# VHH binders against h2kzm9r124to488: the designs that were tried, part 45

Target 1, 365 residues: h2kzm9r124to488
Amino acid sequence: RFTIDTSRAKSNQYVVSLCSKKIGIIEYPDGRSDKQPCDVYWHNVVLSDMNKIVTSPQSRVNKFPGMTELAKKISLTHSISSMQKLFPDEYAFYPNSWFLPAHLADFHAFYRKAQALGKTEMWFIVKPDEGAQGTGIYLINSPNQIRNVDQRQLVQEYVADPLLMNDKLKFDFRVYGVIKSINPLSIYVAREGMARFCTEKYEKPDSSNFKNLYAHLTNYSLNKANEAYVHSNTLQDQTRGSKRLLSTVFHQLESRGVKTKRLWHDIKLILVKTTLAMLPEIMLHYEHHFYDSTGPQCFQIMGFDVMIREDGTPILLEVNAAPSLTADHIVPHPGRTLLEGGQRVRSIVDEVIKIPLVRDTLLLV
Short names: E, the ipSAE of ESMFold2; O, the ipSAE of OpenDDE; V2, 0.75 times the mean of E and O plus 0.25 times the DockQ between their complexes.

## First folded at step 12 (VHH; framework vhh_6fv0_2)

Design t2 (at its last look DockQ between E and O 0.86; V2 from the best seeds 0.73)
Fold by ESMFold2, look of step 12:
Structure t2 (fold): chain B 365 residues (1-365), chain A 124 residues (1-124)
Amino acid sequence: as target 1 above (365 residues)
Amino acid sequence: QVQLQESGGGLVQPGGSLRLSCAASGFTFSSYDMYWVRQAPEKGLEWVSWIDSSGGETYYKDSVEGRFTVSRDNAKNTLYLQMNSLKPEDAAQYYCARVTETGGTEVIYPYDYRGQGTQVTVSS
């Protein structure tokens, strides 16, 4: 009599309900009226009142308190940078980063040292704080191009050497990790994932094109953020580039001589090392949220966005605390816009990835 | 059920060599990829080497590549690690671990080691 409360799963409820039926879990899609706890609670986002909703220490919930904030770029970079100072070779998978204004001098020193060593084309991406007035990102090639240097913002090394497929399209992998528990730490990875291709051919930045690329990069970052939000409630924009299975792209890379088994291992290490970097804050937020009682055991599906350098080396781009688990999307009716209404269409790629992911996660807990 | 027993550790001077063995039982050894992992004092467990189920492909942590060689004998259910040009930083307790899959997922932490390990000490 294993039970699940899906009343707060929102758009992800379809996949969770389907998997619950397949494995014999009793689902309460509207919550329980009898005041008894369920064994599992499935939420679509981290809820601030989780400690009032999930009260039994025998229950499990699919979100850690505070994880939404901890996975955001600023907090993530802070956690990883702390580990980079202690273990620089182990955490080389994350771009060099500086928090302004505090690290402005360190950024200038890095730039000056690199110039002295003969590095002539260095590009950096500047990301304002998520709550800032100007939330656009931009590229620079020298420290004197930073806008509003006194405001909180993140500067990161721009990875200008991505591995491209034959069509010259930039892509990244979405890899799904499952944090099953944190005491003891237990982490799984889904064997299948997604490769997401851009719709435009990649152009390496140079002095002649960076102004145009600067505008395009800003639009790209905004569109990617909108897709993450849209995926929790709506299908992604149909004009975005091809989605492919990770396994398909790995076969293609192998045929081009890439050592894909090493690549997969390096990606798995990225998931583990990133989780280890975040772990102290995860533990602190849990203890604070459940300060007056023994809380539930938390688990969570996380999305890891990984780019591959042209030499086959993986780089962590982002962590998503609540990746979409939907398996359909909305397409406009023929001859109409989405504002005029739309149709739901199955996504076979998403089904192949997400149904086994949710099924296995439910079996793990 | 799964049993792994490491042996072959010892004390060696820098630049020396050791060969570690891992005897496996309780599972179909030839169906699984395998790791060597190690734990130094006051450090977490870190990955050292990987070998596929057939023994045809291998890869190594960058700091040991060129110095260590992993191999397996599936007929004897035994995994090996030849360690050459040993450095003080290689001193650790060494374990073999199975690469474990669970349906459509794979365990990536903790490593699935079951033995007591074997101690490698490098005097300097």
Scores: ipSAE 0.627, ipTM 0.823, lowest interface PAE 0.7, mean pLDDT 82
Fold by OpenDDE, look of step 12:
Structure t2 (fold): chain B 365 residues (1-365), chain A 124 residues (1-124)
Amino acid sequence: as target 1 above (365 residues)
Amino acid sequence: QVQLQESGGGLVQPGGSLRLSCAASGFTFSSYDMYWVRQAPEKGLEWVSWIDSSGGETYYKDSVEGRFTVSRDNAKNTLYLQMNSLKPEDAAQYYCARVTETGGTEVIYPYDYRGQGTQVTVSS
């Protein structure tokens, strides 16, 4: 029987353990005391000693060395920008981006050119490279509005024409991909994913509303703090929730005449092209990490945040090398705000997505 | 065993036409979406066209839109690609491909099943 070491799975341990039991994998939550290798190692993060823990080349590990850093905003932009230079049409799915402070002059030049062409209402989003969950993000419509030009951060064109549903809430998709291997490259996509909705109605950014992040940012970690956030308790009521199944939203889009098969195809291409853009660096980090031995086979679940424009074209916003694999959320106590505390409860949407995802991933490897 | 066999490639002049065929066996052909992909020298595998299982929906890479037509005959287990107005940049090894699903996941690269391919050369 297959064996899995989950001693370093941390927050992923619950779902991984559950799936292991379902498919008949023997789990070692504290590692193997007999020092024999496991077939699979599930790690929450890559540590410098991973090559000392995973020593058998027949073993598999759920993390690529260096992927966490590579998927960060600036590193990702560097990878994609390199491909954009070679294949501008193929990589148009990623907004124009500049990483500061290195590209500050280029950003100014871009802005000046755009203004000269009559594009006077352009907006940009500024994202700290080390920031997570929407922290430190803000909108600007001029380079002069950058708060700290010396800080390592990403400036990106803001997508101001999102596709909206009847509720007029901005939303994006968290699509899950699985890099099964890099040599040869093999990529899978989960058919079920997540749609994340803003909690306030979208309006094009202007001087009066650009600070309202509940209308402009789709991040769950941000919007869950808003009183307007809608938690779903059933699969029936999730159709109107702030977090919905991707399949639900696709069904809703189909009913509106959207070509959802084409859309899904385009999203899959984004995953492939993005992975291809990252591949040289992934391979480099792998070789460096396992320089003194034959390394194990690595695989990894990735999260891709994709927004759909009004014209139906998908845009890549972010890549996450360690998407959350927890299947619960915090609900505020009655009459209280989330800031005042809450109760941890089952998330039906997360369960429907993440349990099959992890199960299928284990079956793939 | 899943088998795909491409044919119909050859040498044509710019502006010429070719019709590719793919014979499928070893699976229920009518139950699967099918793809045409190609690989040019020093380039990676790229998607060209796909057709759904029923043949009711077809999609194309932008660069071939209006020039290429994908079709299928489910009774004959055959996939087709009519290529008109061929350009030098269309020169490649062409493959028909089928994807595989595992539970709720599907392969998106490099397509698990494809044939040996057929060579398309465009030269004056």
Scores: ipSAE 0.757, ipTM 0.900, lowest interface PAE 0.5, mean pLDDT 93
ESMFold2 (binder alone), look of step 12: mean pLDDT 79; pTM 0.793

Design t3 (at its last look DockQ between E and O 0.79; V2 from the best seeds 0.73)
Fold by ESMFold2, look of step 12:
Structure t3 (fold): chain B 365 residues (1-365), chain A 124 residues (1-124)
Amino acid sequence: as target 1 above (365 residues)
Amino acid sequence: QVQLQESGGGLVQPGGSLRLSCAASGFTFSSYDMYWVRQAPEKGLEWVSWIDYSGGETYYKDSVEGRFTVSRDNAKNTLYLQMNSLKPEDAAQYYCARVRETGGSEIIYPYDYRGQGTQVTVSS
């Protein structure tokens, strides 16, 4: 029978254990006492000592060495920009980007050129390379508004023309892709995903409103701190929640005339092209990490954050190397704020997405 | 055994037309959405068009929209690509491929092509 070591799965262990039980995989939640290898190792993050933990070449592990760094904004942007130079039309799904401090002059030149061509409405988002979700990000409309220009940070064109639902809330999709293997390269996508909605109605950036982070962000953690956030606890509530199923939003878009099968295809291309752009570094880090031994077969679940322009064009915003696979969330205790602690509650949206995702991943590896 | 056999390629002048065929066997053809993909010497394998299992919906890569038409005959287990107004940039080896799904997921790389493909050459 197949075996799985979940001793390093942490908060993701519940979903992995549930799926292992459904499939009939023998789970070792504390590791094996006999020190024999398992067929699969499930880690919650990329571990720097993976080569000392997973030693059998017949084992599989759900993380690639170095992937946490490779998926960070500056590293991701370097990988995609390299492909954009070679194949500009194929990689147009990623916004124009500049990493600071190295590209500061290039950003100034882009801005001056665009102004000379008559563009008067230009907005950019500034993202720190090491920040927590939503922490430290801000909008600018001129290069001279960049804070701490000597610090590593990413500047990107801001999507000021997002496709909006009837409630006029900005949203993005979280799409889950799996790198099943790299020799040969095999990638698949979960057909279900998440749509995350901003707390307040979208307003185009201008000089009076650009400091309001909630209107310009679809960051789930930041939205949860805003008490206007609405959690969906039933399928009937799907049209009102700040977190909705991708399939529900796709049905809503289709009813409004959006060609959703084409949109889904374009999103699939984004996943493939992004993975291909990252692949040389993925392979290099694997070889470096296992330089003196035969390593395990790695696979990995990745989160892709995609926004849709009003013309129906998908745009890659972000890649997450270790997306949460938890299926619950915290709500305040009665009469208290979230800052005073809270109660753990099931998330039906997360269950519908993440249980099949983990099940399918275990079946395919 | 799953088989896909492409045919109908050849040499054509710019602005000319070709019709490609893909004969399918060894699986229930009418249950699968299908791709046309192509491989040019300077590029990797790229997607050209998609058609759903029934033939009721299609979509195309932007550079071929309006010039290419994908269709299928499920009774004959055959997929077609009508290529009009051909350009030198369309020169490639063309393959048909299945959209493969399993459980709640889809395998999106590599494309599931099985044949040798058919060569399209556009002389200047």
Scores: ipSAE 0.660, ipTM 0.865, lowest interface PAE 0.8, mean pLDDT 83
Fold by OpenDDE, look of step 12:
Structure t3 (fold): chain B 365 residues (1-365), chain A 124 residues (1-124)
Amino acid sequence: as target 1 above (365 residues)
Amino acid sequence: QVQLQESGGGLVQPGGSLRLSCAASGFTFSSYDMYWVRQAPEKGLEWVSWIDYSGGETYYKDSVEGRFTVSRDNAKNTLYLQMNSLKPEDAAQYYCARVRETGGSEIIYPYDYRGQGTQVTVSS
């Protein structure tokens, strides 16, 4: 039987353990006392001693060395920008981006040129490089509005023309990809993913509404704090929830005449192209980390945040090297805000997505 | 066993035409979307066209749109690619491909189910 070490799985342990049991993998939640290698090691994060823990080349580990850093906003932008220079049409799915402070002058130049061409309604989103869950993000319509030009951060063109449904809420997709291997490169995509909806109706950004992040940012971590957030308890209810199944939203889009097959195809291409852009650095980090021996086989679940433009074209917003694999959420107490506390409850949407995802991943490797 | 066999490649002059065929066996052909992909020298595999299982929907890479036509005959388990107005940049090994599914996941790279390919050369 296959064995899995989950001693470092931490927040992922519940789902991984559940899936392991389902598919008949022997789990070692505290590691193996006999010091024999496991077939699979599941880590929540990459640690510097991973090469000391995973020593067998026949073993598999669910993290690529350096992927966490590589998937950060600035690093990702570097990777994609390099490809954009070579293949501008193929990589048009990533908005124009500048990382500060290095590209501040370039950003100013871009803005000036755009203004000269009559593009006076351009908006940009400023994202801290190490920021998570929407923290520190804000919109600007001029380079002069950057709060701290010396801080390491990403400036990106804001997608101001999102595809909206009848509810007029901005939404994006969390699409899950699995890098099964890098040599040779093998990539999988989960058919089921997540749609994240804003909690306030979208309006094009202007001086009066640009601070309303509930209308402009789709992040779950942000919107869950809004009283308008809709938690779903059933698969039936999730059709109108703030968090929906990707398949549900696709069905809704199809009913509106959207070419969903084409859309899905384009999204898959984004995953492939993005991974390809990152591949040289992934390989470099792998070789560096396992320099003293033959390394194990690495695989990794990735999250891709994709927004659909009004014209039906998808655009990549962010890559997550460690998407949450928890299947519960906190619901505020009746009559109270989330800030006042809540209780952990089962998230049916997360369960439907993440349990099969982890299961299938384990079966793939 | 899934088998795909491409044919119809050759040498043509710029502006010329070729018709590629792919014979499929080992699976229910009419139940699967089919793809044409190509690999040029020193380039990776790239998507060219795909057609849905019924033939009702077709999609093309932008660079081949209007020049290439994908079709299928499900009764004959055959996929076709009519290539008109060929350009030097179209020169590549062309493959017929089918997506592999595992559980709720799809293989999106590389295309695991593909034939040996057929060579298309465009030269004056």
Scores: ipSAE 0.775, ipTM 0.905, lowest interface PAE 0.6, mean pLDDT 93
ESMFold2 (binder alone), look of step 12: mean pLDDT 79; pTM 0.793

Design t4 (at its last look DockQ between E and O 0.79; V2 from the best seeds 0.70)
Fold by ESMFold2, look of step 12:
Structure t4 (fold): chain B 365 residues (1-365), chain A 124 residues (1-124)
Amino acid sequence: as target 1 above (365 residues)
Amino acid sequence: QVQLQESGGGLVQPGGSLRLSCAASGFTFSSYDMYWVRQAPEKGLEWVSWIDYSGGETYYKDSVEGRFTVSRDNAKNTLYLQMNSLKPEDAAQYYCARVTETGGTEVIYPWDYRGQGTQVTVSS
């Protein structure tokens, strides 16, 4: 019979256990005591000692060595920018980016060319290469506003024209991709995903507000935990929640005339093209990690964060190497705040997304 | 066994036209959405067009929209690509592919192309 070791699945163990039982996989939640390998190992994160834990070449593990680093903004941007040089039209879904100080002249040239073409309102995000004090993320609208030009940092175009719903809230999609294998390369997408809405109405950057917009940009990540979020506890809450099903938002976009079948196709292409851009480094890290052995066959569920422009075209924002596969969320105890702890309750939105995703992933491998 | 066979490629001058065909067998053709994809030596494999199972809806890569038309004849199990106003950048090996789904997920790579493809060459 087919076996799975979930002893390192942590918070994701519940969903993986549920799916394993549904399809008849024998689970070892504490690992095997009989010294035999399992067919699948399910880890919650990329473990640096994976080659000591998963030693059989017949085994599969749900993480690629090094993927956490490869999916980080800097590494991801390097991979995609390399492909943009070769295939600029195919990789237009990722904002133009420059690694300072090396590309400072290229950034100035881009800016001057855009000004000559009549673009008068251009915004860029500046992101430090590491967490040095005083070098946090900020917005600029001119190359002269870069604070420390000699320091390693990433400059990236800021998408200032997001598609907004009637409530004027900024949102993105979390789309789940599965890298089933890399030799041969095989990629799947979950049909369902998540749409995440800010709790604050969008303000376009201008000369008077851009220094304060830095707080709004970082608050997008914090909105997930804000008390002001309307939680979607049932499918009937989809029009009111800050966390909604992708399918529900697609239906709303259709009613506004957006070509959603085209949009979904473009999103699928983003997942494929992003994975292709990352593939050389994925292969190198695998070979380095399993230098003198035949390693396991890796697979991995990845999260892709996609924003939609006003014209309906999708833009890749981020890639998450270890997206949460949990199906609950925390609400405050009656009469108290979340700061004072809370109670875990079921999330129907997460269940609708994540149970089929994990089930199908186990069936694929 | 699923089989896809492309035909109709050839040498054409810039601005010319070609009509590609894809003969399908071994599966219920009318139940599947279909792609056309292409591969050129200087480019990777790229998507060209999509058509739904009924032929009622189509999409195109931006660079070919208005020039290419995808269609299907479900009675003949055949997919077509009418290519007009051809440009040198359209030169490639062209393949048809099925859109394949597995419950709550969808295969997005590799595209399910199984034939030898058909070569389109554009030269003056």
Scores: ipSAE 0.519, ipTM 0.767, lowest interface PAE 0.9, mean pLDDT 82
Fold by OpenDDE, look of step 12:
Structure t4 (fold): chain B 365 residues (1-365), chain A 124 residues (1-124)
Amino acid sequence: as target 1 above (365 residues)
Amino acid sequence: QVQLQESGGGLVQPGGSLRLSCAASGFTFSSYDMYWVRQAPEKGLEWVSWIDYSGGETYYKDSVEGRFTVSRDNAKNTLYLQMNSLKPEDAAQYYCARVTETGGTEVIYPWDYRGQGTQVTVSS
């Protein structure tokens, strides 16, 4: 029987424990007292002592060393930009990006050139390199609008032509990939994912609406604070919720004549190409971390945020090396705002996505 | 045991044509989407075309769109790739491929079931 150490799983422990039980894996939530190796180690984060904890080359661990840093906005951009230089057409799925302060001059040059070509309605999104949940993000339509040019941050072309459904809410997909191994490279995708909807109707950005992040940013962590956020209690209700199943949205798109098979194919290619772009650095970090011994086999669940353009082409927005694997969320009390507190409630959408994802991942490794 | 066997490759001049075939066995061929992938020297595996299980939908890499045609005969468990107007950049080892699924996950790289491949060479 397989064994799993979840002593460092933290927020992931609930789902991992549940799945382990379902598939007959013996769990050690406090680690093994006998100091014998487990078959699998599930960690919430990579710590510097991981190589001391996971010592058996036959063991598997759910994190690649250095992946958290590598998936950050600037690091990801470096990886993809390198590939864009070599394969510009194949990597067109990633918007033009500049990391500050190093590429500030390049950004200015780009902007000037675009203006000279008559492109006067360009917008850019500025994202702090560190931080999650949409904090510190804002839109600009000129380089001189950058608030702090000395801060490490990513400037990226804003996707101003999103595919919209009848509700006119901007949305993206959280697609889950599993890097099963890097040598050889093996990548899986979960068929079920998440669609995240804005809480206010989308309008092309302009001077009057560019500050309305509820219309422009799809992040759940941001939109959940809006009173207009729609929490779904059932699978039937989620069809109109702020968080929907990817399969639901795909079905909706298909009914509108969208070529969903092609779209899904293109999304899968984005996952592959993105992973390939990151692979050299992943390998480097792995070798460095396990320099004194044969390392364990690493695998990792990744989140890919993908937006669909009006023309049906998918665009990669972000990569998450540690997507949330929780299956609940906080709902405001009746008549109250989320800031005033709330109740933890079951998220049916998250359960449908994440439980099978973790289960299948454990079965894969 | 899943088996795929490619054939039909060869040497052609630019602008020439080839028809590749793939014989499938060891699984219900008509139940699976099929792929053509290729690997050129000093390049990785790349997707070329895929066809759904019924043959009702086909998709192509942009660079081969309009020149290549994928088809299948489910009664014969055979996949085809008609390649017209071949270019030097099309030269590669071509593979017929099928992917596998585990629960709600599917392999996206590499295409785990492939044959030995067939070599396509386009003379400059």
Scores: ipSAE 0.818, ipTM 0.923, lowest interface PAE 0.5, mean pLDDT 94
ESMFold2 (binder alone), look of step 12: mean pLDDT 78; pTM 0.788

Design t5 (at its last look DockQ between E and O 0.89; V2 from the best seeds 0.75)
Fold by OpenDDE, look of step 12:
Formats: sequence, structure tokens, C-alpha cells
Structure t5 (fold): chain B 365 residues (1-365), chain A 124 residues (1-124)
Amino acid sequence: as target 1 above (365 residues)
Amino acid sequence: QVQLQESGGGLVQPGGSLRLSCAASGFTFSSYDMYWVRQAPEKGLEWVSWIDSSGGETYYKDSVEGRFTVSRDNAKNTLYLQMNSLKPEDAAQYYCARETETGGFEVIYPYDYRGQGTQVTVSS
């Protein structure tokens, strides 16, 4: 039987344990006392001693060294920007981006040029390099509105023309991919993913509404705090929820005449192209981490946040090297806000997505 | 066993035409979307065109749009690529490919199910 070490799985331990049991993998939640190697090591994070723990080249580990850093906003932008210079048409799926403070002058220059060309209604989104869950994100329509120019942060063109459903809520897709190997490169995409909806109706940003992040940001961590957040209890209800299955939304889009086959194809290409852009750095980190021995085979579940423009073209917003694999969320008590506390409840949407994702990943590797 | 065999490649002058064929076996051809991909020297595999299982939908890379036509004959288990107005930048090894599904995943890179390819050379 295959064996898995989950002693470092932490927040992922529950789902990994569940899936391991389902498929007949022997789990060692505290590691192996006999010091024999496991077939798979599941880590929540890569630590400097991973090469000391995972010593067998026949073993697999669910994290690439350095991937967490590479997937950060600035690092990702560096990788993609390099490819954009070589292949501008192929990498048009990533919005123009500037990382501060290094590219501040370039950003100003871009803005001036755009103004000179009559583009007076451009908006930008400012994202801290470090931080999750939409913290510190804000919109600007001029470089002078940057709050702290000395802070490491990413400035991107704001996607102001999102494809909207009849509910007029801005949404994006969390698409899951698995990098099975880097040599040779092998990438898989999960057929099921997540659609995340804003909780307030979208309007083009202006001076009156640009601070309303519930309308402009799709992040679950942000929108769950809004009273307008719609938690779904059943698969039937999720069709109108703030979280929906990707397949559900695709079906809805298809019914509206959207070419969903083409869209899905384009999204898959984004995953491939993005991974390709990151590949040189991934390889360098791998070689560096396992410099004194033959390293194990690495694989990794990745999350790709993709938004669809009104014209049907997909845009990459973010890459997550450690997407949440939890299948529950906190719901506020009746008549109370989430800030006042809540109850952990089952998320049917997350369960449908994440349990099979982890299961099938384990079967894949 | 899935088998794909490309043919029809060759040497043409700029502006010339070629018709590629792909013979498929080992699977229900009519049930799968089919792809043409190519690899030029010192470049990676790139998508060129694909056609859905029924043949009702066709898609093209922008650079080949209007010049290339993908088609299929499901009765003959054959995929075609008509290439007109060929350019030097079209020179590559061309592959017929099918996506693979494993569990809840689609294999998107590399194309595991592809033939040996057929060489297209464009030179004056």
C-alpha cells in the first residue's frame, strides 16, 4: 500500500486524511517512527529542512521549493512580464502591471501617455505584495493617489469591463491546476472549480463608488463579511449563491449564448502559459534546495483566479500556490454580523470541489 | 491503444498550400475534440487549431485565422488541416492531438495523445 506522511499537512490534514482513507493510502499523521520513507509527503509549507525529511528520490512531495514566493504578486508579475516582452500577444491575458517602488516612474510614464491619448477613465488596482484576503487593496485613477510609494506593492490595470450575469454581480473563477512534474513539465486542470461573486452590484468605478470593495473585489474573504453574502446549503441553491460551482456558471453562460468551449480552452491555456512563465524559477529553486542529493518528485495544486471580460476574453488576476482546501466556512448567527461571531458550517460547494480535487491528485501522483 | 498518425507535410514555397491528415484509431473518434499543435525549432508546443467532436465548432490561433481550415470526417476517423498561404513562420512539426481525461482532471500539457508528427517546411 501507498503511504503518506501528513505530519506537516496542518490545515490540509483533514481533507488529505479523508481522501487517503477513501483510496486506501496508509497515513502517518505523526510521521513514521521507523524512519522509513513514505511514498508521499504532504506539507502545508516548504521549510528549509524539507530536503532532510524527504530523502528518498522515489518519494513525492506536494510542494515545490520556492513556489510560495514565486506565486506572490510581484514575483508572478516578473515572470509573466518577461514572457510578455517576448510574446506580447500570447501573454495579453495578464493586465499591465507595475511593482513599487521600482516601477513607479514607469507607471507615471504610462499614465501620462495614456492621458495624452485621451484615455481619461483608466482605473488601477493597488495590491500589497504580501497579504491575503484582499487586505490593503484599493483602486486609484491617478498615480498620485498611491498611499505609500515606498511599500512593496503591485499596481495593475483594473478590469473595468467584466462579464456580468443577469444579477449584475462581478465574479471570477478559481480554477485549480496540478503541476504533476516540471521535468518533463506536466500540467493538469481540474474540471470543477469555483466561481466567486461580489455581494453588491457592479458599476464602473467612479469617484462615488471606488471605495465599495464589495462591488469591485471578488475575494471570498472580503465578501463573506457583507450581510448580502449568500450562503448555499444545497447544490440547487448554489446556482444563486455567492459561491457557485464553475460548471454551474458555465452552464448559465452557455444558456446565454457564450462560447463556453472556447472560453474553457482559453482558460486552460492561461494555466499552461503562466506555469511556463514560472518554470525557470521553479527549476532553479528545486536544484538549489536539493543540491546535495537527488531530490524527490514534486507536485503541487495551484489556484488560478481568472476573470472574464465582457468580450469573453479571460484575464489572469492572481495565482495561489496554496489554495485553501477547507470545506467549511463561518456563517454569522441569525440577526448578527460576522464580526460578532458565527458558526462553522459545511460548504457544499467547497466539498464538491476540494475533496475530489485532493483525492484525484493523490491518485494522479 | 490510442493511435494518431499524421501525414501530408512537406516542403512548400511561401504562399503555397498543404493539406495535413491525421488517422485516428484505438478510441471513439467522434466523441472527442481534436487538436492540431505544432512545434517549431527552439520553440515549445503551441496550439494551432481545434475542432469539437461534432465538427460544428472550429477554432484557430490568431496567426493562422483565415488561412488554415480544420475539418474532420468521423466516419473515416480522420482529422484534416488545410493550410493555405503558408508563411515561413508556419514551418514546424505538426501534430494531431487529443486531450486526456483522468478522474476529475484534463491533461492540458503536454499533449499525451499525439502522433509522431509531420514536418512542414516553408522555404523559397
Scores: ipSAE 0.746, ipTM 0.891, lowest interface PAE 0.7, mean pLDDT 93
Fold by ESMFold2, look of step 12:
Structure t5 (fold): chain B 365 residues (1-365), chain A 124 residues (1-124)
Amino acid sequence: as target 1 above (365 residues)
Amino acid sequence: QVQLQESGGGLVQPGGSLRLSCAASGFTFSSYDMYWVRQAPEKGLEWVSWIDSSGGETYYKDSVEGRFTVSRDNAKNTLYLQMNSLKPEDAAQYYCARETETGGFEVIYPYDYRGQGTQVTVSS
């Protein structure tokens, strides 16, 4: 009988336990008492001691060693920019990026070349190293506006032309991919995902507002993180919520003339090409972690955040190595703040997405 | 048992044309979207074109758009690729592949090809 150890699933335990029960998998929420390995281990995050917990080569674990670090913005950008040097057309889905001070001359050269080609209104986001999310980030439209050019920092093209709905709200898609294995490489995409909408109208950068857009960028990041509190009571309300099904938004885009079948194919290519760019480091971390033994078969659910340009072109924004698989949210008690505690409330959108995602991942592996 | 058999490759001069065929059997061909993919020496498998199950929608890799035309005849269970204005960079082993689903997932890597492929060689 197929078995699963969920003792380290933490906040994701509810969905994993529900799916395990539904398909007849024997669950060990506290680990096995008979000292035998389970067929699957479900971890909430990548654990540094995975090689001591999952010791059987016949077992599967839902995380690759090191993936959390590999998916972070700096490491991800390094992997993709390396591929952009070799295959610039194939990897155009990720904004051009420069690691300062080392790439300062390259950034100046890019800017001069783009000006020669007639691109006179370019915006870039500057992300200083070691800052908290949203802290110290600012926009520039010329290399001469970099504040501390000798300090370690990331400069990236700012995508200032997002596709907006009629309400002028910025949105992105969360697309779920599953890396089933890396030797041989096997990648799946979930047909359903999430679209997340900002609660404020988009403001395009210009010469008068770019110095103050730090608050706007922080607001977008905060809205993206907090969209889980916008409650949808029914599937019929999918056209109104800040968190909607990907399929609903695709239908809306199709009605506006977007070629959604091509868009979906391009998104699938983004998942494949991103995974290929990361693959050498994934393999090296696996070999390092299981140096003197045959390790388990790793698989992993990954979250890919994709923005759409006004011309219908998808752009990769982020990769999440441990996307939340929760199906409820915490909202504040009436008359109180979240700091004072809250209550758990069902999220129907999350259930429609995440229960099939986890169920079918368990069936796949 | 799913079977896909490619044909129509050969040697052609730069600027020339070829028409590839893919004969399908063992599944309901008209229910599936189809791909043409190719593999050149020292390169991975890459997609070339896609066509939906009805044949009403198509799209292409940017480097072949305007030169290649994908089509299908669902009555004959056959997929085609008309290749015009061929360049040396188009030389590869060409395969047809079916879009594959498993539960709520689509398989996105590797592409599901089953035949030996057909070789396209472009030389001067």
Scores: ipSAE 0.668, ipTM 0.830, lowest interface PAE 0.6, mean pLDDT 83
ESMFold2 (binder alone), look of step 12: mean pLDDT 79; pTM 0.795

